# VH-VL binders against Isomaltosyltransferase (ctsY), part 17

Target 1, 124 residues: Isomaltosyltransferase (ctsY), of Sporosarcina globispora (Bacillus globisporus) (q8rqv0r968to1091)
Amino acid sequence: VEYEAEFGVQSGVSTNTNHAGYTGTGFVDGFETLGDNVAFDVSVKAAGTYTMKVRYSSGAGNGSRAIYVNNTKVTDLALPQTTSWDTWGTATFSVSLSTGLNTVKVSYDGTSSLGINFDNIAIV
Below, E stands for the ipSAE of ESMFold2; O stands for the ipSAE of OpenDDE; V2 stands for 0.75 times the mean of E and O plus 0.25 times the DockQ between their complexes.

## First folded at step 13 (VH-VL; framework fv_sipavibart)

Design w2 (from z1 with heavy chain G108A M109F; at its last look DockQ between E and O 0.39; V2 from the best seeds 0.00; counts 0 for: pae O 9.4 > 2)
Fold by OpenDDE, look of step 13:
Structure w2 (fold): chain C 124 residues (1-124), chain A 122 residues (1-122), chain B 109 residues (1-109)
Amino acid sequence: as target 1 above (124 residues)
Amino acid sequence: EVQLVESGGGLVQPGRSLRLSCAASGFTFRYYAIHWVRLAPGKGLEWVSGISWDSGSIGYADSVKGRFTISRDNAKNSLYLQMNSLRAEDTALYYCAKDLWYRKYSYAFDVWGQGTTVTVSS
Amino acid sequence: QSVVTQPPSASGSLGQSVTISCTGTSSDVGGYNYVSWYQQHPGKAPKLMIFYVSKRPSGVPDRFSGSKSGNTASLTVSGLQAEDEADYYCSSYAGSNNVFGGGTKLTVL
């Protein structure tokens, strides 16, 4: 299941369509300052460990975002440089989710780096 | 240190030509869009021209279209502005300015040179 | 070419807040989030203060903030200090090029 970043609950960011290769109707742009974040309501039928993917573009270099689940930081996700801003990469991480509704937040916090374009997250 | 240095300004008569240069240092020049912006006496900033990192996208202000030509040499970390058919209203301090984002347009300029003065007068 | 309008002058007392407007159209300021603000002191090159409507570059104090509503972007300078006296320019992407506002001279009283 994919969740498009442009439909997430956004703070400090915006959306755009001016780069090729995004999914959905656009991507999150302006994701480059402390406090910026995009949150998703993610529902699962059973508690457990899940694999999540973040689809992004990072043409300027190696980036990083903090992942929060239900207001708890779970990891700093490395986002290696992509070939260009029109090239999209996928970063994968494992996360524990509770039964029912969870809030997954991709955030620029004090440990994060570089502006990126954010396309979607997926549970696999 | 990230730096841009303009040169080539001077006094010329109307109808003449002039070539400005901008030398970049301290950053990966070839991956940024670079622009010319001018400041005429008693006026405000005016965007003149811009060129993408790969020269695939070029723009000109209506006021200079057909007369000015922007170009770049990434091997020399240099930006150029060929100004033909100069007019009195082209008199200004000419800045080169770096786009903020790497291989992406922010349309915001975070590094400016000190400028080179162009005076067009009879 | 697009015309972006700023008030020619603005003023405020030390410690107060002042807001400078930048009004364009749906083809520039209102159409894109690529709005930036520059501060320029006499004899100096412009300095980027705000980009992408409300983002601050490193080193710019948080008393400078940017916003946008409709076709009007705004720069707010809070806790006004003497060194804030300068010319301020807004800029926007305008479809195929950049456009600058006419500039605002900010006087600190």
Scores: ipSAE 0.006, ipTM 0.638, lowest interface PAE 9.4, mean pLDDT 93
Fold by ESMFold2, look of step 13:
Structure w2 (fold): chain C 124 residues (1-124), chain A 122 residues (1-122), chain B 109 residues (1-109)
Amino acid sequence: as target 1 above (124 residues)
Amino acid sequence: EVQLVESGGGLVQPGRSLRLSCAASGFTFRYYAIHWVRLAPGKGLEWVSGISWDSGSIGYADSVKGRFTISRDNAKNSLYLQMNSLRAEDTALYYCAKDLWYRKYSYAFDVWGQGTTVTVSS
Amino acid sequence: QSVVTQPPSASGSLGQSVTISCTGTSSDVGGYNYVSWYQQHPGKAPKLMIFYVSKRPSGVPDRFSGSKSGNTASLTVSGLQAEDEADYYCSSYAGSNNVFGGGTKLTVL
């Protein structure tokens, strides 16, 4: 299941279309101050370990974003440099989710680095 | 202390050339896009040109395309504007301005120099 | 080829709010979120007041706010003070270049 960043709940960030290769109707940028984030409501039928994929661009270097599940930080996800701001990578990690609704947040917090373009997440 | 200092302005006749310089200090110059913006009576502020941190992305206003060339020397913390085929309408106060975002254009200019005056007159 | 339009003047009394408009097209103000506002006093360099439509840089008071609706960005100055009298410029990314509005002279009455 794929969740487009531009349809998440955005705080301190905005949808833009000035770089090619995004899915859906745009991507999100503007991650620059603590607490800037995109939040998603992710529903799963069973508690367990899922694979989360984050599609992103990081043209300035090796970036990172904090991942929160239900208001608990679960990782600082590395976002290795992409060739340009129009080139997209996928960062993958395992996440534990509870049965039913989970709030998943991609956030700029005190351990996050650099600006990025954020396209979507997938839970598989 | 973040500073930008422009130089190289002057009075020139139409059709001649000038080279403007901008010296940067107080920040890691090579990580930021830098822009030239000019202020002319009757026109207000006009963005002239911008150059990315790595010189890989360069833009020019339509009014100066083909006549002006922006460049940077990251080793010298310096930005340049080569102005050829100058016209009366190029008369302005020319500012050097720092882009806000690290290694990404924001098109927001958080630090400006004092400007250097270019007058193009017969 | 972008055109961004501001009113040439605006005015308000001490303590009032004033809103300055910046109108472009879907190819600039309406199409991107790279909109900025600058204050310029006579003989001084411009000062960044608002960027990314609505964000304030450090040192800019919260009585300066920005917003956008459709192809029009707005700068609102609340609680007007005498020192707010200045020229105000908007700017917008325009797909290949950056463009400024013509400027608005704000007079505090």
Scores: ipSAE 0.248, ipTM 0.790, lowest interface PAE 4.8, mean pLDDT 91
ESMFold2 (binder alone), look of step 13: mean pLDDT 93; pTM 0.943

Design w3 (from z1 with heavy chain T28K; at its last look DockQ between E and O 0.06; V2 from the best seeds 0.00; counts 0 for: pae E 3.2 > 2, placed apart)
Fold by ESMFold2, look of step 13:
Structure w3 (fold): chain C 124 residues (1-124), chain A 122 residues (1-122), chain B 109 residues (1-109)
Amino acid sequence: as target 1 above (124 residues)
Amino acid sequence: EVQLVESGGGLVQPGRSLRLSCAASGFKFRYYAIHWVRLAPGKGLEWVSGISWDSGSIGYADSVKGRFTISRDNAKNSLYLQMNSLRAEDTALYYCAKDLWYRKYSYGMDVWGQGTTVTVSS
Amino acid sequence: QSVVTQPPSASGSLGQSVTISCTGTSSDVGGYNYVSWYQQHPGKAPKLMIFYVSKRPSGVPDRFSGSKSGNTASLTVSGLQAEDEADYYCSSYAGSNNVFGGGTKLTVL
């Protein structure tokens, strides 16, 4: 299941359309201040380990974002450089989710680096 | 090949104006912030001005505020510096340089031109 | 206005390490992670060596490293080679403008 970044709950960030190749109606940028984030309500039928995919662009260099599940930081996700700001990569990691509703955040915190363009997440 | 080519330098008298141009090729110019940086003999590099991808953020060094105007034409892949009320201390080699980011002219300048020389002298 | 200070010169022998400092204020070096370092050989355009305090662009050897503590950023060049002899500049974002340091002439002995 895909969750578009522009339809998440945005804090300190904004939806933009100035680079090609996003899904849905836009992408999110403006990760510049500590605590800037996008939050999603992710519902799963069973507790367990899921694969989370983050679609992003990082045109300046190797970036990173902190991932929170239910207000607990679970990783600093590496976002390797993409060739440009309209070239999209996918970063993948394993995440443990509880049955039912989980709050998943993609956050710029004290361990994060660079601005990135954030398109969507997928839970598989 | 990713290139920036400056032009429009020359010898001018104090108080006159000059317009520098920078032609970009080999990358999507509209996706990046761009800078002007100058190198004067014996003084090292000095940042002059920067402009975001959409001209929404523009900055100037204090030494040039009110006299210089940066602009860009994304359709022509071109950057400009209008230099009014020129002074002897504006004598330098002027570079244009591409930033790594688009929202701010802040990450670092990864591609530079070879520069154009401005000499302000009577 | 923002001022960033570098030592005017530094030196080291082949194979040794040298560190060049870049001292600003909480309004520039200390306030942002937007610090970059440039190498310039005579008659050539500057080359980006480090950006975002510590990141290396593609093609820059890993003997170049960057760090920051408080209001001071540092460039460390390890395993000095003859071609490392050049001028080195730091630059920092300062909120609305950028500011370069005065430059450091690195001599390889």
Scores: ipSAE 0.428, ipTM 0.844, lowest interface PAE 3.2, mean pLDDT 92
Fold by OpenDDE, look of step 13:
Structure w3 (fold): chain C 124 residues (1-124), chain A 122 residues (1-122), chain B 109 residues (1-109)
Amino acid sequence: as target 1 above (124 residues)
Amino acid sequence: EVQLVESGGGLVQPGRSLRLSCAASGFKFRYYAIHWVRLAPGKGLEWVSGISWDSGSIGYADSVKGRFTISRDNAKNSLYLQMNSLRAEDTALYYCAKDLWYRKYSYGMDVWGQGTTVTVSS
Amino acid sequence: QSVVTQPPSASGSLGQSVTISCTGTSSDVGGYNYVSWYQQHPGKAPKLMIFYVSKRPSGVPDRFSGSKSGNTASLTVSGLQAEDEADYYCSSYAGSNNVFGGGTKLTVL
């Protein structure tokens, strides 16, 4: 199941369509400074460990975002540089989810770096 | 690691020319506005020149207009400052600095080189 | 060219708060929110402490804060620590150019 970033709960960011290759109706732009974040409601039928993917573009260099689940930081996700802003990469991480609704937040915190374009997250 | 490295400084006589270079690493230089800022002995920081990410906007301080030329080579990930008709008051440590955001306007300079020293003296 | 004015010096005791002003015009500080603050220790490159009036880059403590009213921007350093002793510069976008204030030497007593 994919969750488009442009439909997430956004703080400090904007949306755009001016780069090719995004999924959905657009992507999150301006994701580049402390406090910026996008949150998703992710529902699973059973508690357990899941694989999640973040689809992003980072044309300027190697980026990083903090991942929070239910208000707890779970990892700093490396977002390696993409060929250009029109090319998209996928970063993968494992996460423990509770049965039912979970909140997954992709955040720029004190350990994060560089502005990126954020397209979607997916649970595998 | 994201960094900038300046070079090309030296001792020159008034009226001469000098060309500074700034090499970027750890990021694609072409996506950011880049600036030259100088620090003269006993003085404060002075903005010298800046160029937007698309090179569509170039600015110069009044003190250097007509004498200095900023340029960038995206392929070489480098910034340059051609300094002509140098004056004693151009003596300073010259920094190149990367703008925080990959946008046209300057919001703040988050990465600075260590600077290259230019001394203009007869 | 725009002139942005800072007090040449400021001081505060350990643990106290100090505020540094940066006064420009409606063509720079007052006209845009592109106001940034830099900390510079002797022999070191400047460090960005505040941008866009009040935003902090990653790694900058929250005891550094910025604000603006009219043509005057302010940097407040709370809970002063010895390492805060440095020169502080404000900067503002000014149309097609940038401008720095004259700098403030902050002494921690």
Scores: ipSAE 0.186, ipTM 0.788, lowest interface PAE 1.8, mean pLDDT 92
ESMFold2 (binder alone), look of step 13: mean pLDDT 92; pTM 0.941

Design w4 (from z1 with heavy chain L100Y; at its last look DockQ between E and O 0.08; V2 from the best seeds 0.00; counts 0 for: pae O 7.7 > 2, placed apart)
Fold by ESMFold2, look of step 13:
Structure w4 (fold): chain C 124 residues (1-124), chain A 122 residues (1-122), chain B 109 residues (1-109)
Amino acid sequence: as target 1 above (124 residues)
Amino acid sequence: EVQLVESGGGLVQPGRSLRLSCAASGFTFRYYAIHWVRLAPGKGLEWVSGISWDSGSIGYADSVKGRFTISRDNAKNSLYLQMNSLRAEDTALYYCAKDYWYRKYSYGMDVWGQGTTVTVSS
Amino acid sequence: QSVVTQPPSASGSLGQSVTISCTGTSSDVGGYNYVSWYQQHPGKAPKLMIFYVSKRPSGVPDRFSGSKSGNTASLTVSGLQAEDEADYYCSSYAGSNNVFGGGTKLTVL
């Protein structure tokens, strides 16, 4: 299931349309200040390990973002440089989720780097 | 070739107005923030103003706030600086510069024009 | 009122290393990673050498490097060459605007 970034709960970030190739009605940018984030309510029918896919653009270099599940940091996700701000990559990692509702957050932490454009997440 | 070309500089009296233009080519202009930066003789570079990709965020240096207005026309790939109430200290070579970023805050100004000279003197 | 300070001059001999400082406050250089460095030869437009504290644009030699510690960013030019003689400016985001340092004239002896 895909969750569009522009429909997540945004803190310190904003929705934009100034680059081609996003899904939905836009993408999120403006990860500038520590703690800036997008949060999603992700429901799963069974506790277990899922694959999370993050669709992003990182036109200035190799970026990274912290991923939180239920307010606990689970990884610093590498976001390798994309060819341009109009090209999109997918970063993938394994995540443990509890039965029912989980809050998943993509955050700019003290260990994060660069501005990135964030399009969506998918849970598989 | 990515290119920026400034125009509209000249000699003007204090208190008068001047409008600078910057023509962009070789890149998708509407995707990026653009800045005005000036270089005065015997001084260093000074950031004057910046405008986001959609004009939704605009910034000015304190030295020009209230007197200068930045604008852009994305359909014409053009940036403008309206300079009112000009002062002798506004005398400088004015550059336009493309940013890597789409916000007014500079990520890095990677393409610069050659500049247009503004001289404010009696 | 943000102030970003560079030494007015620096010098080194061919093949040496020189470091140019850019000192601000926690409200600019210390608070954000939006620090960039520009090289300007006389009569030429500025050239971006470093952005985001330490990132090098394509085509900039690896003898140019950037770093930051606390409220001070640094540009290091190693293996000095004659063409490195130029003015060098740092720039930082400062909350409400961008600010340049006063510039450093680098002389290659």
Scores: ipSAE 0.023, ipTM 0.670, lowest interface PAE 7.6, mean pLDDT 87
Fold by OpenDDE, look of step 13:
Structure w4 (fold): chain C 124 residues (1-124), chain A 122 residues (1-122), chain B 109 residues (1-109)
Amino acid sequence: as target 1 above (124 residues)
Amino acid sequence: EVQLVESGGGLVQPGRSLRLSCAASGFTFRYYAIHWVRLAPGKGLEWVSGISWDSGSIGYADSVKGRFTISRDNAKNSLYLQMNSLRAEDTALYYCAKDYWYRKYSYGMDVWGQGTTVTVSS
Amino acid sequence: QSVVTQPPSASGSLGQSVTISCTGTSSDVGGYNYVSWYQQHPGKAPKLMIFYVSKRPSGVPDRFSGSKSGNTASLTVSGLQAEDEADYYCSSYAGSNNVFGGGTKLTVL
């Protein structure tokens, strides 16, 4: 299941379409400052460990975002540099989810770095 | 210390050429967009030209198109502005400035040099 | 090329709030959130005060705030202090170029 970043609950960011290769109707732009975040309601049928993917572009360097699940930080996700801002990469992480609705938040916190473009998050 | 230092300014006659340089120290600007901005006497800041980190995007103000050429040398951590067919209205203090984040154009310029003065006069 | 307009001057008393406008078009200020504000004291290089409409770089006091509505961006300086007296410029992305406003001289009374 794929969740488009432009449809997430956004704070401190905006959306754009001015780079090629995004999925959906756009991507999250302006994701570059402390406090910026995008949250998703993710529902699973059973509690357990899931693999999640973050699709992003980071043309100017290696970025990083903090991942929060149900208000708890679970990891700092490395976002290696992409070839250009029109090239999109995928970063993968494992996460424990509860049965039913979970909130997955991709955040720029004190451990994060660089501005990125954020396209989507997916449960594999 | 993060610093940009402009050089190459001087007094020239109209129609002549001049090449400005901007050297970065304390940081590497290879992944930043870099701009030239000028301040003419009694006027405000004017964006002159900019180049993206990958040199894939270059822009010029209408006032300098066809006359000025921006370029960068990442190995030398330097930016250049070749100014041809200079006019009196090109007289100004010329700043180089680094864009704020690891992004392409126009998020804001957080590092500025002290500028180099260009005077075009007969 | 895009023309971005600022009032040539603004003034306020110590401790008051002053707002400086920056009016462009849907091709610049109104079309993008890449609006920045700069403070420049005489004989000094410009200093970035606001970027991306409303975000402050590290070290910039929260007395400085930015907003945008339609084609007009605004810089508000609250709790005005003597050192705030300076020229202020807005800047915006404009398709493939950058554009500066004409600048506003802020006087602290």
Scores: ipSAE 0.017, ipTM 0.641, lowest interface PAE 7.7, mean pLDDT 90
ESMFold2 (binder alone), look of step 13: mean pLDDT 93; pTM 0.941

Design w5 (from z1 with heavy chain D54E; at its last look DockQ between E and O 0.77; V2 from the best seeds 0.00; counts 0 for: pae E 5.5 > 2)
Fold by ESMFold2, look of step 13:
Structure w5 (fold): chain C 124 residues (1-124), chain A 122 residues (1-122), chain B 109 residues (1-109)
Amino acid sequence: as target 1 above (124 residues)
Amino acid sequence: EVQLVESGGGLVQPGRSLRLSCAASGFTFRYYAIHWVRLAPGKGLEWVSGISWESGSIGYADSVKGRFTISRDNAKNSLYLQMNSLRAEDTALYYCAKDLWYRKYSYGMDVWGQGTTVTVSS
Amino acid sequence: QSVVTQPPSASGSLGQSVTISCTGTSSDVGGYNYVSWYQQHPGKAPKLMIFYVSKRPSGVPDRFSGSKSGNTASLTVSGLQAEDEADYYCSSYAGSNNVFGGGTKLTVL
């Protein structure tokens, strides 16, 4: 299941369309201040380990973003440099989710680096 | 191959105007912030001006504010610096340089041109 | 208009480490992570060595490193080689403009 970044709950970030190749109606950028994030309500039928895929662009260099599940930081996800700001990569991470509703956040925190463009997440 | 080529430098008298051009190739020009930086004899590098993608943000060094105007023509992949009311202290080698980012002219200048020389003297 | 300050010169022996400082204010070096370092050999365009305080662009050796503490950024060159002799400039975003330091002439002894 895919969750478009522009339909998540945004804090300190904004939806834009100024680079080609995003899915849905746009992508999110503006991760510049500590605490900037996009949050998603992810519901799963069974507790377990899921694969999270983050579709992103990082045209200036190797970036990173913190991933929170239910307000607990679970990783600093590496977002390797993409060829350009119009090129999209996918970073993959194993995530443990509880039965029912989980809040998943892609956040710029004290260990995060660089601006990135964030397109969507997928939970599989 | 990413390239920037400056032109339009020359010898001019104080108080006159000159327009510098920078031709870009090998990258999607409109998606990046671009800078003008100058190197004056004995003075080191001085940032002159920057312009974000789509001209959303523009900045000038205090020493040139009100006299110089940066602009870009994304259809021609070109950056310009209109320099009015030139002074002797504007004498320098002028570079254009590509920023790594598009939203601000702030991350760092990864590609530079060869520069074009402006000499302002009586 | 804030000015960032670098020592005018620095030196080190082959194979040693040298650190060059870049001191600004809370309105530039201290207020943003938008610090970059440039190497310039005589007659050549500047080359980007470090950006975003500590990131190396592709093709820059890992013996070049950057850091920041408070209002001071630092460039460290380890394993110093003869070709590292050049002028080094820091630059910082300052909210509406950029500011370069005055440059540091690095001499390899």
Scores: ipSAE 0.113, ipTM 0.749, lowest interface PAE 5.5, mean pLDDT 89
Fold by OpenDDE, look of step 13:
Structure w5 (fold): chain C 124 residues (1-124), chain A 122 residues (1-122), chain B 109 residues (1-109)
Amino acid sequence: as target 1 above (124 residues)
Amino acid sequence: EVQLVESGGGLVQPGRSLRLSCAASGFTFRYYAIHWVRLAPGKGLEWVSGISWESGSIGYADSVKGRFTISRDNAKNSLYLQMNSLRAEDTALYYCAKDLWYRKYSYGMDVWGQGTTVTVSS
Amino acid sequence: QSVVTQPPSASGSLGQSVTISCTGTSSDVGGYNYVSWYQQHPGKAPKLMIFYVSKRPSGVPDRFSGSKSGNTASLTVSGLQAEDEADYYCSSYAGSNNVFGGGTKLTVL
């Protein structure tokens, strides 16, 4: 199941369509400053460990974002540099989810770096 | 090889106009913010102007606002600086410089041209 | 327009460490992590040494490091080499424009 970033609950960011290769109707742009974040409501039928993917572009260098689940930081996700801003990479991490609704937040916090374009997250 | 090459510099009298060009090669020009930075004799680097991807954002130093105009032609991989009402204090070596980022001119300038000299003197 | 201040000169002996400060305001150096440092030798174009406060471009030795506290960013050059003698400039995003510090002439003794 994919959750498009442009449909997430956004703070401090914008959306755009001016780079090729995005999924959905656009991507999150301006994801570059402390406090910026995009949050998703992710529902699962059973509690457990899931694999999540973050689809992004990082043309300027290696970036990173903090991942919060239900208001708890679970990881600092490395986002290696992509070939260009029209090239999209996928970063993967494991996370424990509770049964029912979870809030997954991709955030620029004090450990994060660089501006990125953010396309979607997916739960596998 | 990633490269920037400035041209258009010269000697002009105060009040005259000059147009600088910067030709880019070796990278996807349209995806990066580009800057003009100048170095006056005996002074330090001064940011003059910057333009983001597809001219989405433009900035000017206070010292050149209303007189200078930055523009880009992505099809020609070129950056321009139209300089009007030139003053003696505009005398400098003018660099164009590529930013690491496309949206704003905030990350850093990783590629610089050799510069083109502008001399404003009566 | 924002004013970013650097010491006009700095010096250190071979093998020593030197730190150059770059002081701005909450509207530039203190307000963003978009601080970069440039090295310029006479007759040469500036070279990017640090970006985003502390990140090094490819090819820049790790003896160059950057940090920031409050409204002051710092460039530290450790293990000074003769070739490190140059002018060093800090730069910062300033909301709607970019600004450079006045530059620091680093002399290696």
Scores: ipSAE 0.016, ipTM 0.692, lowest interface PAE 5.0, mean pLDDT 91
ESMFold2 (binder alone), look of step 13: mean pLDDT 91; pTM 0.934

